# Designs tried in a protein design chat: miniprotein binders against Mucin-6 (MUC6). Part 36

Target 1, 185 residues: Mucin-6 (MUC6), of Homo sapiens (Human) (q6w4x9r395to579)
Amino acid sequence: GHCSLEGGSFVTTFDARPYRFHGTCTYILLQSPQLPEDGALMAVYDKSGVSHSETSLVAVVYLSRQDKIVISQDEVVTNNGEAKWLPYKTRNITVFRQTSTHLQMATSFGLELVVQLRPIFQAYVTVGPQFRGQTRGLCGNFNGDTTDDFTTSMGIAEGTASLFVDSWRAGNCPAALERETDPCS

## First folded at step 21 (miniprotein)

Design bc2 (from fc6 with M45L I47L)
Fold by OpenDDE base, fold request of step 24:
Structure bc2 (fold): chain B 185 residues (1-185), chain A 119 residues (1-119)
Amino acid sequence: as target 1 above (185 residues)
Amino acid sequence: SEEEKIKEIREEVKKLIEESRKLLEEAKKAGDLQAVRMLFNAIWLLLEALKTGDPEKISEALLKLSEALIEVAEKRGDPEAVELLLEAQELLRKALKTGDPELIKEAIKLIKEAAELLG
């Protein structure tokens, strides 16, 4: 399954459902029983301009009991608040520079993250087949059905992205604005 | 009957989910991402457990909730809440071994009490 965060406000779920939102909060991208130690992948969005529609991804966070790995738009990688040199390795996670413009987080448990640093900060999440039907968050539920991708944190399937996205907020932030837009447009 | 006991447990779990949601919002306000992560997970597991009413799944989910609340309680410096939750965990572990729904009910009571202290 492939989930993408592109263009500052576009998301494509594991089931290939595209949607768009404008928010300035931290959101749960991925939770799953397949992630060790109840790990979660999160996305941090912030304002990129004056308009409410000017929002962008500024960081990706992997959070578990032992680790808080943050990859920021300024190319800084931290774990538990401490800056780390690349390549950085934990017991089951490796963060390294893939290219001059891309960082990668590789794991031993079937999660891969690629972060494009320039010209736009973007993220690409890949999970193995063992994650099918067992994911939740902004990346969807990876069950091959796009119609239920907008399942909220309370297990309710929404027809639009607005309530869905807000349900996965990890902070006290304003409600996100949502539009049904093709990220390839 | 056993079925009736499970029904009662389900109702109590639903109430507990609502209380947990309140605590989740507070954790968000506090910027406590660990608590947020753990509470999201626990709530989800409880919701999943409610779909089947499986006592084992319920017990496991309640253990996760207890862990989340212990995290909150420790950060807030509430040893009473921690003690209640530790006791609840012990009951839940026993419930997983014995399958006794009464242990689950008692654990829920303790967790609710702890949640009230933290709310």
Scores: ipSAE 0.880, ipTM 0.935, lowest interface PAE 0.5, mean pLDDT 95
Fold by OpenDDE base, fold request of step 24:
Structure bc2 (fold): chain B 185 residues (1-185), chain A 119 residues (1-119)
Amino acid sequence: as target 1 above (185 residues)
Amino acid sequence: SEEEKIKEIREEVKKLIEESRKLLEEAKKAGDLQAVRMLFNAIWLLLEALKTGDPEKISEALLKLSEALIEVAEKRGDPEAVELLLEAQELLRKALKTGDPELIKEAIKLIKEAAELLG
């Protein structure tokens, strides 16, 4: 399954459902029993302009009981709050520079993350087949059915992205605004 | 009957989920991402467990919830809540071995009490 966060406000789920939202919060991107130590992938959005519609991805966070990895445009920060030299390696996770503009987080448990740093901060999440039907968060549930991708944190399938996205917020933030996907934007 | 006991447990779990949601909102306000992560996970597992009513799944989910609440309790410096939750975990581990729904009920009681202290 492939999930993408692009263009600052566009998301494509593991089931290939595209949607758009504007929010300035940290959101659960991916949780699954397949992630060790109850791991979660999170996405951090912030304002990129003066309007509510000017939002962008600014960081990706992997958080488990044992690990905290924050990938932002300028640095990779771990549990001790210090910027790390790359490659950074833990027991099951390696973060390294893939290209001049891309970082990669590789894992031993079927999760891959590629982050484009420039010109736009974007993220690409790949999970193995063992994750099918066992994912939740903004990336959806990876069950091959796009109609239920907007399943909230309470297990309710929503028809619109706004309630879905808000249900996965990890901070105290204003409600996200739903916008139609505009391929021209 | 066993069925009746499970029904009661389900009702109590539903209540516990609502309390946990409140704590989740507080954790969000506090910026405690660990607690947030753990609570999201625990709530989800509880919801899944409710679908089948499987005592084992319920017990496992409650263990995760207790872990989440311990995280909150430790950060808040509430040793009483921690003690309650540790006791609940012990009961749940026993429940997983014996399948005794009474142990689950007792654990829920303790978890609720702890949640009240934290709320």
Scores: ipSAE 0.869, ipTM 0.928, lowest interface PAE 0.5, mean pLDDT 94

Design bm10 (from bm1 with Y8W E10I)
Fold by ESMFold2, look of step 22:
Formats: structure tokens, sequence, C-alpha cells
Structure bm10 (fold): chain B 185 residues (1-185), chain A 85 residues (1-85)
């Protein structure tokens, strides 16, 4: 399965459902029992005038009981707050420079993250087939059905991206509903 | 103590009620200068609220004590797991 976070706060889910949102927060991108040590992938968005939207991706965070790996637009990789030289390896995770503009986090548990650093900070999440039907977050539920990809953190399918995205907020920041378009659609 | 610690607060109870307290939880975190995430996790079909906090040991412990009081008033069960960094 493939999930992408592209300029202008555009997201395409594992089930290929595209959507856009406006928010300046940390959000749960991916949760799954397939991620060891209660792992989760998070996306950090902030205000931007660089893209065609008012918010853009500024960092991706992998959080588990053992690690807090942050890949940010300043091209610094940290784990648990310490800057790391690449390639950086843990037991299950390797972070390395794929090209001059792309970093990759490869794992033994079927998660792959590719981060484009320039010209625009973007992220591409790939998960193996073992994740099918076992994901939650902004990347959707990976069940082959786009009609319920907007499933909230409470397990409720919503009809709007704004309510869905707001439910996945994981930090102290303005709710995505403040920038809703077409709330009656 | 100058050391940094990380604490996972695993909360069992009604997640809607617990999340309604998140504004207070974030206010405490800002007051104490600690980093916090509050989010829902699913385990075996059950929803739990996770409060992840990291920072100076003394400030994190104060955060945990104040948040535990809020959660107790909501009738929630709390498991606290501490890790030194």
Amino acid sequence: as target 1 above (185 residues)
Amino acid sequence: SMKRIRVWIIVEGDPEKILEASDKIYEIAEELGVEVFVYIREEDGKLTVVIWVEGDEEKVKEFVERVREILKELGAKVEVEEEEL
C-alpha cells in the first residue's frame, strides 16, 4: 500500500483516496498492530507561503516505545532528540540518504518512508500487504474501500476530510475545522 | 535532577470524556515546559487514550501528578510507564 503527503497539504490514502486539508498540527499518519513497540507515524504541518496552500508538511516522526525519529525540512535527522549521522541504524530501522534530495527510512517490519527534502518537503509511505485492513490515521484504513477511508480516531466513518483530519490531531494546535470548505457537501 | 525522562500515560475509560480534558492537559504541559502528545490508539478492538510526555524529570513528574488527578476525577484508570532518556 502507498500513501503520499504532497505539497499543499494533499494526501492520497493507501486506498488511493485523495484529499486536502488545512491545519498546523501534529497528526497521526499511521497506526497499526504491525508496527512493533506501539509504533506510530506522525506528520507535522505548519503555515507556509511556498506551496499553493497555507499549510505544508514540515516533519515526519516515527514514535515507538524505543524511538522518536524525526525527519524535518531542515534536513536534520534525530532520534530521541539527538542528531544522527546517516546511515543511521537501529535493530529494526535504517535511515539513509537515498539521493541528494531524498532520505529513506527502511524497516524490517514492512514500513518504508521516503522523504523528499527539496524542492518541496514531501513524504511517501509504503507498507507491505500484512498491513491490509490494519491501519488507522491520515493514510486511511487500507481495506480496499475508499468510502470508509475517512474513519476517525473513534472509529467513525465521516463524510468530510476536515472532521476526519481533526480527529487525528495529536498536539496542541488549532483544529482543522477552522478552514473547512463546503461543510454542507 | 537535570535528567530528561519520557512517560507514557495509558488511559482506560471513555475516550470522548478523556479527550475533552485535553485542553487542560495541554495547558499544564505549556505551564511546565514539557512536550506532550495526546491521541487515541486501538488495541484488540478497544480504544485507549495515550498521553505521551517528555522533558525535565521534575517537570514531567509534576505533569503526571496533575494529569492523574484530572483523569481520576473522570473515573479513568491510568497506567504510567516511565523511561529515562
Scores: ipSAE 0.810, ipTM 0.907, lowest interface PAE 0.8, mean pLDDT 87
Fold by OpenDDE base, look of step 22:
Structure bm10 (fold): chain B 185 residues (1-185), chain A 85 residues (1-85)
Amino acid sequence: as target 1 above (185 residues)
Amino acid sequence: SMKRIRVWIIVEGDPEKILEASDKIYEIAEELGVEVFVYIREEDGKLTVVIWVEGDEEKVKEFVERVREILKELGAKVEVEEEEL
């Protein structure tokens, strides 16, 4: 499954459902029993301009019992608040520079993250087949059905992205705004 | 120097009611200068609320105590796990 966060406000789920939102909060991107130690991938959005529609991804956070790995738009990688030199390796996670503009977080448990730093901070999440039907968050549920991707954190299917996205917030933030547009446009 | 700690607060109860109280939780976090995440986790069909908090030990402990009181009033069951950073 491939999930992408592109263009500052566009998301494509594991089931290839595209949607758009504008929020300035931290959101659960991916939860799954397949992630060890209560792992969760989060996306941090912030204002990129003066209007409500000017929002962008500014960091990705992997949170577990042992780690809090943050990859930020300024290319700083931290774990548990400490800056780390690349390549950085934990027990089952490695963060390294893939290209001059891309960082990668590789794991031993079937999660891959690629972060594009420039010109736009973007993220690409890949999960193995073992994650099928077992994912939650903004990336959807990876069950091959796009119609139920907007399932809230409480298990309620929503018809629009705004309530769906808001349900996955992990911080104190205003309500998200939605525009249903093609992320490739 | 004061050591930093991370605390996981696992909350069992009505997730909706717990999340309704999240504004107060965030206010406390802001007041105390600690970092906090509040989110729902699902395991085997059961929803729990996770409160993740990190910061200076003294501040985090105060945060936990104040949050415990809020959750107690809601009738929620609370488990707390602490890790030194």
Scores: ipSAE 0.860, ipTM 0.936, lowest interface PAE 0.5, mean pLDDT 94

Design bm17 (from bm1 with E10I T48V)
Fold by OpenDDE base, look of step 22:
Structure bm17 (fold): chain B 185 residues (1-185), chain A 85 residues (1-85)
Amino acid sequence: as target 1 above (185 residues)
Amino acid sequence: SMKRIRVYIIVEGDPEKILEASDKIYEIAEELGVEVFVYIREEDGKLVVVIWVEGDEEKVKEFVERVREILKELGAKVEVEEEEL
């Protein structure tokens, strides 16, 4: 499954459902029992301009009981608040520079993250087949059905992205705004 | 220097009611200068609220105590796990 966060406010789920939102806090991208140690992948959004529609991804966070790995738009990688030199390796996670503009987080448990640093901070999440039907968050449920991707954290299927996205907040933030736009446009 | 700790709080109860109290939780976190995440997770077929908090030991402990009181009033079951950083 491939999930993408592109263009500052566009998301494509594992089931290839595209949607757009505008939010300015941290959201759960991916939860799964397949992630060890209660792991979760999160996305941090912030204002990129003066209008409510000017929001962008500014960091990606992998959070578990043992780690808090942050990849920020400033190319700073931290774990548990400490800056780390690349390549950085934990017991089951490796963060390294893939290209001059891309960082990669590789794991032993079937999660891959590629972060594009320039010109726009973007993220690409890949999960193995073992994650099928076992994912939750903004990236959807990876079950091959796009119609139920907007399932909230409470297990309620929503018809619009705003309530769906808001349900996956991991921080204190205002309500998200949605626009049904093709992420490739 | 004060050591940093991480606390993982698992809260069982009505997730909606617990999340309604999240504003207070965030206020406490801000006051104490600790980093906090509050989110829902599915565990063993049920929904729980996770409160992830990190910071100076003294501040985190104070945070936990204050939050525990809030959760107690809600009748929630609370499990707390600590990790030294």
Scores: ipSAE 0.870, ipTM 0.940, lowest interface PAE 0.5, mean pLDDT 94
Fold by ESMFold2, look of step 21:
Structure bm17 (fold): chain B 185 residues (1-185), chain A 85 residues (1-85)
Amino acid sequence: as target 1 above (185 residues)
Amino acid sequence: SMKRIRVYIIVEGDPEKILEASDKIYEIAEELGVEVFVYIREEDGKLVVVIWVEGDEEKVKEFVERVREILKELGAKVEVEEEEL
């Protein structure tokens, strides 16, 4: 399964459903019982232009009971608040420089994250087949059916991306519906 | 220097009511200068609200006490787990 977070706040789910949203928050990208120690992958979005509708990815966070790995657009990698030199390894996670412009987080539990640092900060999430039907978050539920990929954190299928995305907020931020009144120009 | 701790507050109850309290929870976190995430997780087929908080031990403990009072009023079942960093 492949999920992408590309420029202009574009997302393509594990079931290949594309959408765009406008928000400045931390969101849950991926939850699954396949992630050890209550692991979750999060995405941080911030304003990228002159209007509220211009938002872009600024960081990706892997959070578990033992780790808080942050890969940010300033190209610094931290774990639990401490900057790390690459390659950086834990028991089940390795973060390394794939190319001059790309970092990779590889794991022993079927999650792979590739982060493009330049020219635009983007992220690509890959999960193994054991995750099928067992994911939640902005990357969808990975069940082969695009019609219910907009399932909220409460388990409700929504018809709009903004209601779906707002349900996955994990930080202190305005609701995305509030921002929909500011057109992108 | 003050010790930094990480705490998980695991909340069982009506997730809609608990999330309606999230604005107060974030306000307390800002007042105390602690880092917080609030999100829903599925646990054994049920939904729980997770409040992840990290910061100076004294401030995090105050955060937990104040948030417990809010959650008690909502009738929520609360488990608190401290992680060694």
Scores: ipSAE 0.808, ipTM 0.906, lowest interface PAE 0.7, mean pLDDT 88

Design bm18 (from bm1 with E10I F37Y)
Fold by ESMFold2, look of step 22:
Structure bm18 (fold): chain B 185 residues (1-185), chain A 85 residues (1-85)
Amino acid sequence: as target 1 above (185 residues)
Amino acid sequence: SMKRIRVYIIVEGDPEKILEASDKIYEIAEELGVEVYVYIREEDGKLTVVIWVEGDEEKVKEFVERVREILKELGAKVEVEEEEL
C-alpha cells in the first residue's frame, strides 16, 4: 500500500483516493496494530502563504512508546528531541539519506517512509500487505474500497475531506490563521 | 528535576465529551511547558482517547494530576502509563 502527502496539501490514500485539505495542525496519518509499541505516524502542517487556505507539510513524526522520530523541513532528524546524525538506527528503524534530496525511514515491521526535503517537502508512505484492512488515519483504511476511506477517528464515514481530516487532529489546532507550534526543535 | 519522562493517559468514556476538554488540556500543557498530543485510538473495537505528554518529570506529574481531576469530573475512567526516556 502507498500513501502520499504532496505539495498544496494533497493526499492520496492507500486505496488511491485523492483529496486536498487546509489545516495547521498535527494529524494522525497512520495507526495500525501492525506498528509495534503503539506506533503511529503523524503529519504536521503549517501555513505556507499569506492566507489560511495555503498550508503545507512541514514534518513527519513516527511516535511509539520508545521513540519520537521527527523528520522536518529544516532537514534535521531528531529522536526524543535529540538531533541525530544519519544514518541513524534503532532496534527496528533505520533513517538514512536515500539521495541528496530524499531521506528514508526503513523499518523491520513493514512501514517505509520516504521524505522529499527539496524543492518541496513531501512524504511517501509504503506499508506491506499485512497492513491491509488494518489502518486508520489520513491514509485511509486500506480495504480496497475508496467509498469509506473518509472514515473519521470515531469510525464514521464522511462525505467530505474536511470533516474527515479534522477528526484526525492530534495536536493543538488554533481555530484560524495562527500557526500551530511545530513539535520539532 | 532534570529528568524527562513520557506519560500516556489512556481515557475511557465518551470520546466527544473528553475531546471537549482538549482546549483546557492544551492550556495546562502550555502553562507547564510540557509537550502534548490528544487523539483517538481504537483497541479491540473500543475507542479510547490518548493523551501523550512529555517533558520535565515534575511538570509532567503536575500535568497528569490536573488532567486526571478534569477527567474524573467528566466521569471518565483513566489509566496512566509512564515510559522512562
Scores: ipSAE 0.805, ipTM 0.901, lowest interface PAE 0.7, mean pLDDT 87
Fold by OpenDDE base, look of step 22:
Structure bm18 (fold): chain B 185 residues (1-185), chain A 85 residues (1-85)
Amino acid sequence: as target 1 above (185 residues)
Amino acid sequence: SMKRIRVYIIVEGDPEKILEASDKIYEIAEELGVEVYVYIREEDGKLTVVIWVEGDEEKVKEFVERVREILKELGAKVEVEEEEL
């Protein structure tokens, strides 16, 4: 499954459902029992301009009981608040520079993250087949059905992105705004 | 220097009621200068609320105690796991 966060406010789920939202919070991208140590992948969005529609991804966070790995738009990588030199390796996670503009987080448990640093901070999440039907968050449920991707954290199917996205907030933040659009348009 | 700790709080109860109290939790976190995440997790079909908190040991401990009181009033069951950083 491939999930993408592009263009500052566009998301494509594992099931290839595109949607757009504007929020300035930390959101759960991916939860799964397949992630060890209660792991979760999160996305941090912030205001990028003066209008409510000017929001962008500014960091990606992998959070677990043992690690808090942050990849930020300024190319700083931290774990548990400490800056790390690349390549950085934990027990089951490696963060390294893939290209001059891309960082990669590789794992032993079937999660891959590629972060594009320039010109726009973007993220690409890949999960193995073992994650099928076992994912939750903004990236959807990876079950091959796009119609139920907007399932909230409470297990309720929503028809709009705003309520769906808001349900996955992990911080104190205002409500998200939505615009359903093709991220490739 | 004060050591930093991480606390993982697993909260069992009505997730909606717990999340309604999240504003207070965030306020406490801000007051104490600790980093906090509050989110729902599903385990084996059961929804739980997770409170992830990190910061200086003294502040985190104070946070945990204050939050525990809030959760107690809500009738929630709380499990606390601490990790030294």
Scores: ipSAE 0.862, ipTM 0.936, lowest interface PAE 0.5, mean pLDDT 94

Design bm19 (from bm1 with V64A R68L A76V)
Fold by ESMFold2, look of step 22:
Structure bm19 (fold): chain B 185 residues (1-185), chain A 85 residues (1-85)
Amino acid sequence: as target 1 above (185 residues)
Amino acid sequence: SMKRIRVYIEVEGDPEKILEASDKIYEIAEELGVEVFVYIREEDGKLTVVIWVEGDEEKVKEFAERVLEILKELGVKVEVEEEEL
């Protein structure tokens, strides 16, 4: 299964459902029982231009009980707040430079993350077939059916990307006035 | 130098009620200078609200005390796990 985070907040789910959103928070991309130690993949978005509707990916975070690996647009990789030289290896995760413009996080548990650093910060998530029907988050539920990919963190299928994305917030967002007046709708 | 720790406060109960407290939880985190995530996790069909907090040990422990008091008022089931980084 493949999920992509491209351009200014374009997402394509594991079931190939494309959508766009405009937000400046940290969001849950992927949760699954297949990720060890309560693992989750998160995406951080921020404003990227003059227009309130211009938001873009600035970091991807892998969070578990043991690790907090952050790959950010400043090209720094950290684990638990400490900068790491590449290649960086833990028991079940390896982060390395794939090319001059791409980093890869490979794991023993069927998750692969490829991050394009330049010219635009983008991310590509690949999961093995054992994840089918066992995912939650912005990347969808990977069940072969696009009609319920907008399932919220409460398990409710929504008809709009905005409600779905908002339900997957994992961090403090910008002031409510900025969110309410964002012309992204 | 002070020790840096990570704490998980895991809450079962009505997620909407717990998430209504999120703004206050974020206010406490900013006051104390600790990093926090608040999100929903599912396990075997059950929803858990996870409050993940990281920072200076003394500040994280103060955060946890204040957040647990808020959660006690909601009457929810709470588990707390601490880890040294």
Scores: ipSAE 0.776, ipTM 0.888, lowest interface PAE 0.9, mean pLDDT 87
Fold by OpenDDE base, look of step 21:
Structure bm19 (fold): chain B 185 residues (1-185), chain A 85 residues (1-85)
Amino acid sequence: as target 1 above (185 residues)
Amino acid sequence: SMKRIRVYIEVEGDPEKILEASDKIYEIAEELGVEVFVYIREEDGKLTVVIWVEGDEEKVKEFAERVLEILKELGVKVEVEEEEL
């Protein structure tokens, strides 16, 4: 499954459902029992301009009981608040520079993250087949059905991206704004 | 020289009820200057609320104490894990 966060406000789920939102919070991208140590992948969005529609991804966070790995738009990688030199390895996670503009987080448990640093900070999440039907968050449930991707953290199917996205907040933030837009348009 | 610690709190109960208290939790975190995440986790069909907090030991401990008091009033089951960073 492939999930993408592109263009500052566009998301494509594992089931290939595209949607757009404007929020300034930390959101759960991916939860799964397949992630060890209660792991979760999160996305941090912030204001990129004056208007409410000017929002962008500024960091990706992998959070577990043992690690808090942050990849930020300024190319700083931290674990548990400490800056780390690349390549950085801890147990079953490795963070390294893939290209001049891309960082990668590789894992032994079927999660891959590629972060594009320039010109726009973007993230690409790949999970193995063992994750099918076992994912939750903004990346959807990876079950091959796009119609139920907007399932909230409480298991309720929503018809709008705004309520769906808000349900996956992991921080204190205002309500997200919704725009139904194809990221390819 | 102060230790940095992480506290992981798992809360079992009605997630909606627990999340209603999240505003207070965030306020406490802001007051104490600790980093906090509050989110729902699902395991085997069961929903739990996770409160993840990190910072200076003294501040985190105070945070945890205050949050646990709030949770106690809600009558929910709580598990707490502390780790030194």
Scores: ipSAE 0.860, ipTM 0.934, lowest interface PAE 0.5, mean pLDDT 94

Design bm20 (from bm1 with E43R)
Fold by OpenDDE base, look of step 22:
Structure bm20 (fold): chain B 185 residues (1-185), chain A 85 residues (1-85)
Amino acid sequence: as target 1 above (185 residues)
Amino acid sequence: SMKRIRVYIEVEGDPEKILEASDKIYEIAEELGVEVFVYIRERDGKLTVVIWVEGDEEKVKEFVERVREILKELGAKVEVEEEEL
């Protein structure tokens, strides 16, 4: 499954459902029992301009009982609040520079993250087949059905992205705004 | 220097009621200068609320105590795990 966060406010789920939102806090991208140590992948959005529609991804966070790995738009990588030199390796996670503009977080448990640093901070999440039907968050449920991707954290299917996205907040922030826009347009 | 700790709090109860209290939780975190995440997790078919907090030991401990009181009033079951960073 491939999930993408592109163009500052566009998301494509594992089931290839595209949607757009505008939010300015941290959201759960991916939860799964397949992630060890209660792991979760999160996305941090912030204001990129003066209008409510000017929001962008500014960091990606992998949070578990053991790690808090942050990859920020300024190319700083931290774990547990400490800056780390690349390549950085934990027990089951490696963060390294893939290209001059891309960082990669590789794991032993079937999660891959590629972060594009420039010109726009973007993220690409890949999960193995073992994650099928076992994912939750903004990246959807990876079950091959796009119609139920907007399932909230409480298990309620929503018809619009705003309530869906808001349900996956991991921080204190205002309500998200949605626009039905093709991220490829 | 004060050591840093991480506390993982798993809360069982009505997730909606717990999340309603999240504003106060965030206020406490801000006051104490600790980093906090509050989110829902599904475990074994049951919804729980996770409170993840990190910072200076004394501040985190104070945070946990204050949050425990809030959760107690809600009748929630709380499990706490602490890790030294």
Scores: ipSAE 0.867, ipTM 0.939, lowest interface PAE 0.5, mean pLDDT 94
Fold by ESMFold2, look of step 22:
Structure bm20 (fold): chain B 185 residues (1-185), chain A 85 residues (1-85)
Amino acid sequence: as target 1 above (185 residues)
Amino acid sequence: SMKRIRVYIEVEGDPEKILEASDKIYEIAEELGVEVFVYIRERDGKLTVVIWVEGDEEKVKEFVERVREILKELGAKVEVEEEEL
């Protein structure tokens, strides 16, 4: 399963449902029992221009009981707030420079994250088949059905991306704008 | 700082009602200089609100005590787990 975070807050879910949103928050991308120690993947978005419709990805965070790995657009990788030399390894996670423009986080539990640093900060999430039907968050539920990919953190299927995205906020931030346009829906 | 810790406060109850308190929770975090996330998680077939907090041990412990008081007023059931960094 593949989920992508591209351009101006454009997301494609594990079930290949594209959507766009506008927000400046930390959001839950992925929760799953397949991630050890209560692991979750989170995305941080911020303003990239003058209007609220100009938001973009600025960091990806892997959070678990023992780790808080942050890969940010300043190309610094931290764990628990401390900058790390690459390649950086824990028991089950390795972060390394794939190319001059891409970093990769590989894991033993079926999660892979590739971060494009330049020219635009983008992220690509890959999960193994064991995750099928066992995901929650902005990347959807990975059940092969796009009609319920907009399932909120309360387990309610929504018809709009903005309500769905707002439900996955994990930080103190304003709600997504109601005037969102989505050319892919 | 002397020591950094991470605490998970897992809160059972109506998530909508618990999230009504999130503004106060974020205000306390800013006041104390601790980092916080508040989000919903499914665990053992049940939805809970997780309050993740990290920072200096003394400030985090104060955060936890103040947030427990808010959650007590809401009648929420709370489990607290500490992780040493």
Scores: ipSAE 0.792, ipTM 0.895, lowest interface PAE 0.7, mean pLDDT 87

